# Designs tried in a protein design chat: VH-VL binders against q28qc7. Part 3

Target 1, 156 residues: q28qc7
Amino acid sequence: MTDETRQGRLILIDGDACPVKEEIYTCAYRHKIPVRLVAASYLRHPDHPLITMVMAGDAFDAADDVIAEAAAPGTLVVTGDILLAERCLEAGSVVLNHKGGAYTANSIGAQVATRAIMADIRAGLDGQGIGGQKPFSKADRSAFSNALETALRRLK

## First folded at step 1 (VH-VL)

Design p08 (framework fv_patritumab)
Fold by ESMFold2-Fast, scan of step 1:
Structure p08 (fold): chain C 156 residues (1-156), chain A 119 residues (1-119), chain B 113 residues (1-113)
Amino acid sequence: as target 1 above (156 residues)
Amino acid sequence: QVQLQQWGAGLLKPSETLSLTCAVYGGSFSSYYWSWIRQPPGKGLEWIGEINHSGSTNYNPSLKSRVTISVETSKNQFSLKLSSVTAADTAVYYCARGHYTRLGYFDLWGRGTLVTVSS
Amino acid sequence: DIEMTQSPDSLAVSLGERATINCRSSQSLLYSSNNKNYLAWYQQNPGQPPKLLIYWASTRESGVPDRFSGSGSGTDFTLTISSLQAEDVAVYYCQQYYSYPYTFGQGTKVEIK
């Protein structure tokens, strides 16, 4: 564990393909909460004392491993990866997806179980394919920001 | 190096309960799911189920009614119980590490325990 | 359940020759959210546990010789041994970890011709 997870609140970002980084940074600044951006390689990020970048490398699930190992009570993880979400929930983290949906211990097993069906249906899709696929909207960003604010105020 | 040590009874009669234990040495226990996988003589591999340090389990539906996997986190051990065994349960049983939570490729394996069910 | 089918069941290859093993899944193993194929390959020598060779369809496990390579996506996958060595005589298994229950192919036995 790092000193930041021991001595206070911490936000961990699964940085690869996270569309809400700016929303997270803004909220973190307001609440004075450190942010650890984790990705396989360097991602551009604000030059700010609260924001740190961890380059995990491109080895298998190296970024996920960095996040899961830092996960603890008092941490909030933002990820769209339900397998990583399960690991972080088990460690005591609060976990949000990119639309502000909270993963919970009660529902995560069912979500993991359905991933094969949903991913198979969406195989070969880029997020705008067959009917029913919607772009990430301003309403999704707003929902995320509201969920993040709520989660951070309750983060112990 | 991280090592898996497994032990348990190797000879059973039909209707008995199979009991095997696996212990993890030299590495993190809490970050992984720990699996049991079996292989009947001359046949392929069958995943039985998995458990994590908090006792969360997933079982192969084909075996779910007979299988219990349990964990003793303080000792970094997990155990398999398979009830009502028949000759069809004769196999080498392996414990294995699923690489981090709910990632079911197995990068570390126990040596295997041959279980023979005969009268 | 996802059914994994390997071909051929057995393969005889001369030393130094290329060996190719195929694995087919009954449904796609590609997860769109992370663009990864949930497919692994194992080598099993007699009397030994399986040894992980490849995960994520094409990523070679640490310590595995570079003559082993994995390829494919979706439902069709290949394990290639570019130049067969004597120690490569073994049974090879593919495995999906896309959904529960995890399932393995029936195995391909590689022998020296």
Scores: ipSAE 0.000, ipTM 0.504, lowest interface PAE 14.3, mean pLDDT 83

Design r09 (framework fv_prolgolimab)
Fold by ESMFold2-Fast, scan of step 1:
Structure r09 (fold): chain C 156 residues (1-156), chain A 120 residues (1-120), chain B 106 residues (1-106)
Amino acid sequence: as target 1 above (156 residues)
Amino acid sequence: QVQLVQSGGGLVQPGGSLRLSCAASGFTFSSYWMYWVRQVPGKGLEWVSAISSDSGSTYYADSVKGRFAISRVNAKNTMYLQMNSLRAEDTAVYYCARVPRGYSYGLDYWGQGTLVTVSS
Amino acid sequence: QPVLTQPLSVSVALGQTARITCGGNNIGSKNVHWYQQKPGQAPVLVIYRDSNRPSGIPERFSGSNSGNTATLTISRAQAGDEADYYCQVWDSSTVVFGTGTKLTVL
C-alpha cells in the first residue's frame, strides 16, 4: 500500500558497508532531508533530529528488507549491493553507489552481467591484479558528494 | 582485483603470543566487515572473531574471548588478530575474510590462510 | 556442540543432482550461506542468503531454506564439484558453521 500524503524526501543508508556517511549527513543537513541509517547492529551516528538509526537485527536480509520496504518514489538509497539496488529501483527510488555512480532500471541487468564477467577476469589474474579496484580516495569522496547533491535536486 | 594477503603465522610455545595481519587491496576496505575463521588441519571451519567496518563493534567466539583481540586500521587497509595466552587447541590455519554487508552476511573473499602451530 | 548438522558425505553420479542438507532448529528464520573448499585451498562462497549466487558461480548451484532444513543443490554434477561443503549462519552474535559434507562425484 502507498499513501501519497505520507510521502516525502528521505535518504536511506545501507549502513553496514557505507564509507560516505559523513558526506550524506552534511548534504542532508544542508537540504533538511531526513536520513535513516539502516544496519544489522548499532553504528555510531550523530545525535541530530534528522538522523534516525534502525537496527534491523542479525538476519542477513533484515537490513536489506527494511531498506527495500521503505524505498519509494521520493527516496534516495545509498548502497553498494546490486541486488538491493534492483529491489529499490523497482520500488521507484533513486539509488547511488558509494562513488556516486547511479544504478538505473535500464542498466542494472547489464551491470549484473558485467560484474559476473569481471569476477571471472579477476579470478584469472594471479597476484598482480592488473587494473584492480583502487582504495577509496578523496576524489571518490568528492565525486560521491557531487552526485548526491545532483540526485537530491532531481528527487521529487 | 580483490586480494587479502595474510602474514604473521608460525610456531609458538603454549602461553605465548602472536599477531596475525591481513592486508586488503582492490576494494574499499573501510566499507566491509572483516572476519577471522580458523580450521584445524583436516577438520571443519570455526569462526574466531568479527569487526565492523568502523571498528565500533567486535565479536568473539567463546573459545577465544579474553585472549584474542581483533582490530583494524582503515587508513592502512589492514586487519589484525592479536592472540595471547595461546593453547595447543589454537593450532589451526587462520583465514581472514571480508563480508560485503553487516555481521550476518556471507564471506565472499578469503585470504590464503596462515598456519599457527602452538606446541613445545 | 554442533548447532548446524550436515551429512558427513554425499555421493552423486556425474551429470546427476546432488543435495546437501544443513539441519538446525528454526534455520528457516536465518540466512544461510554455503562454502566450497577444495584440498589445500581457502573456502569459496557459492551461495549467500539462502539462494543467491555470487558472480562466477554456475547456475547449477542453487539453495533453499525453510523450517529446520537448508539445502544446497548441485545439478548436472561435474568432477570439479568434488569438495567439502559448509553451511553457515549468524546466530545471536555468533557465527556458526555446519559440520561439513564431503561431496564425491562418481
Scores: ipSAE 0.005, ipTM 0.507, lowest interface PAE 11.2, mean pLDDT 83

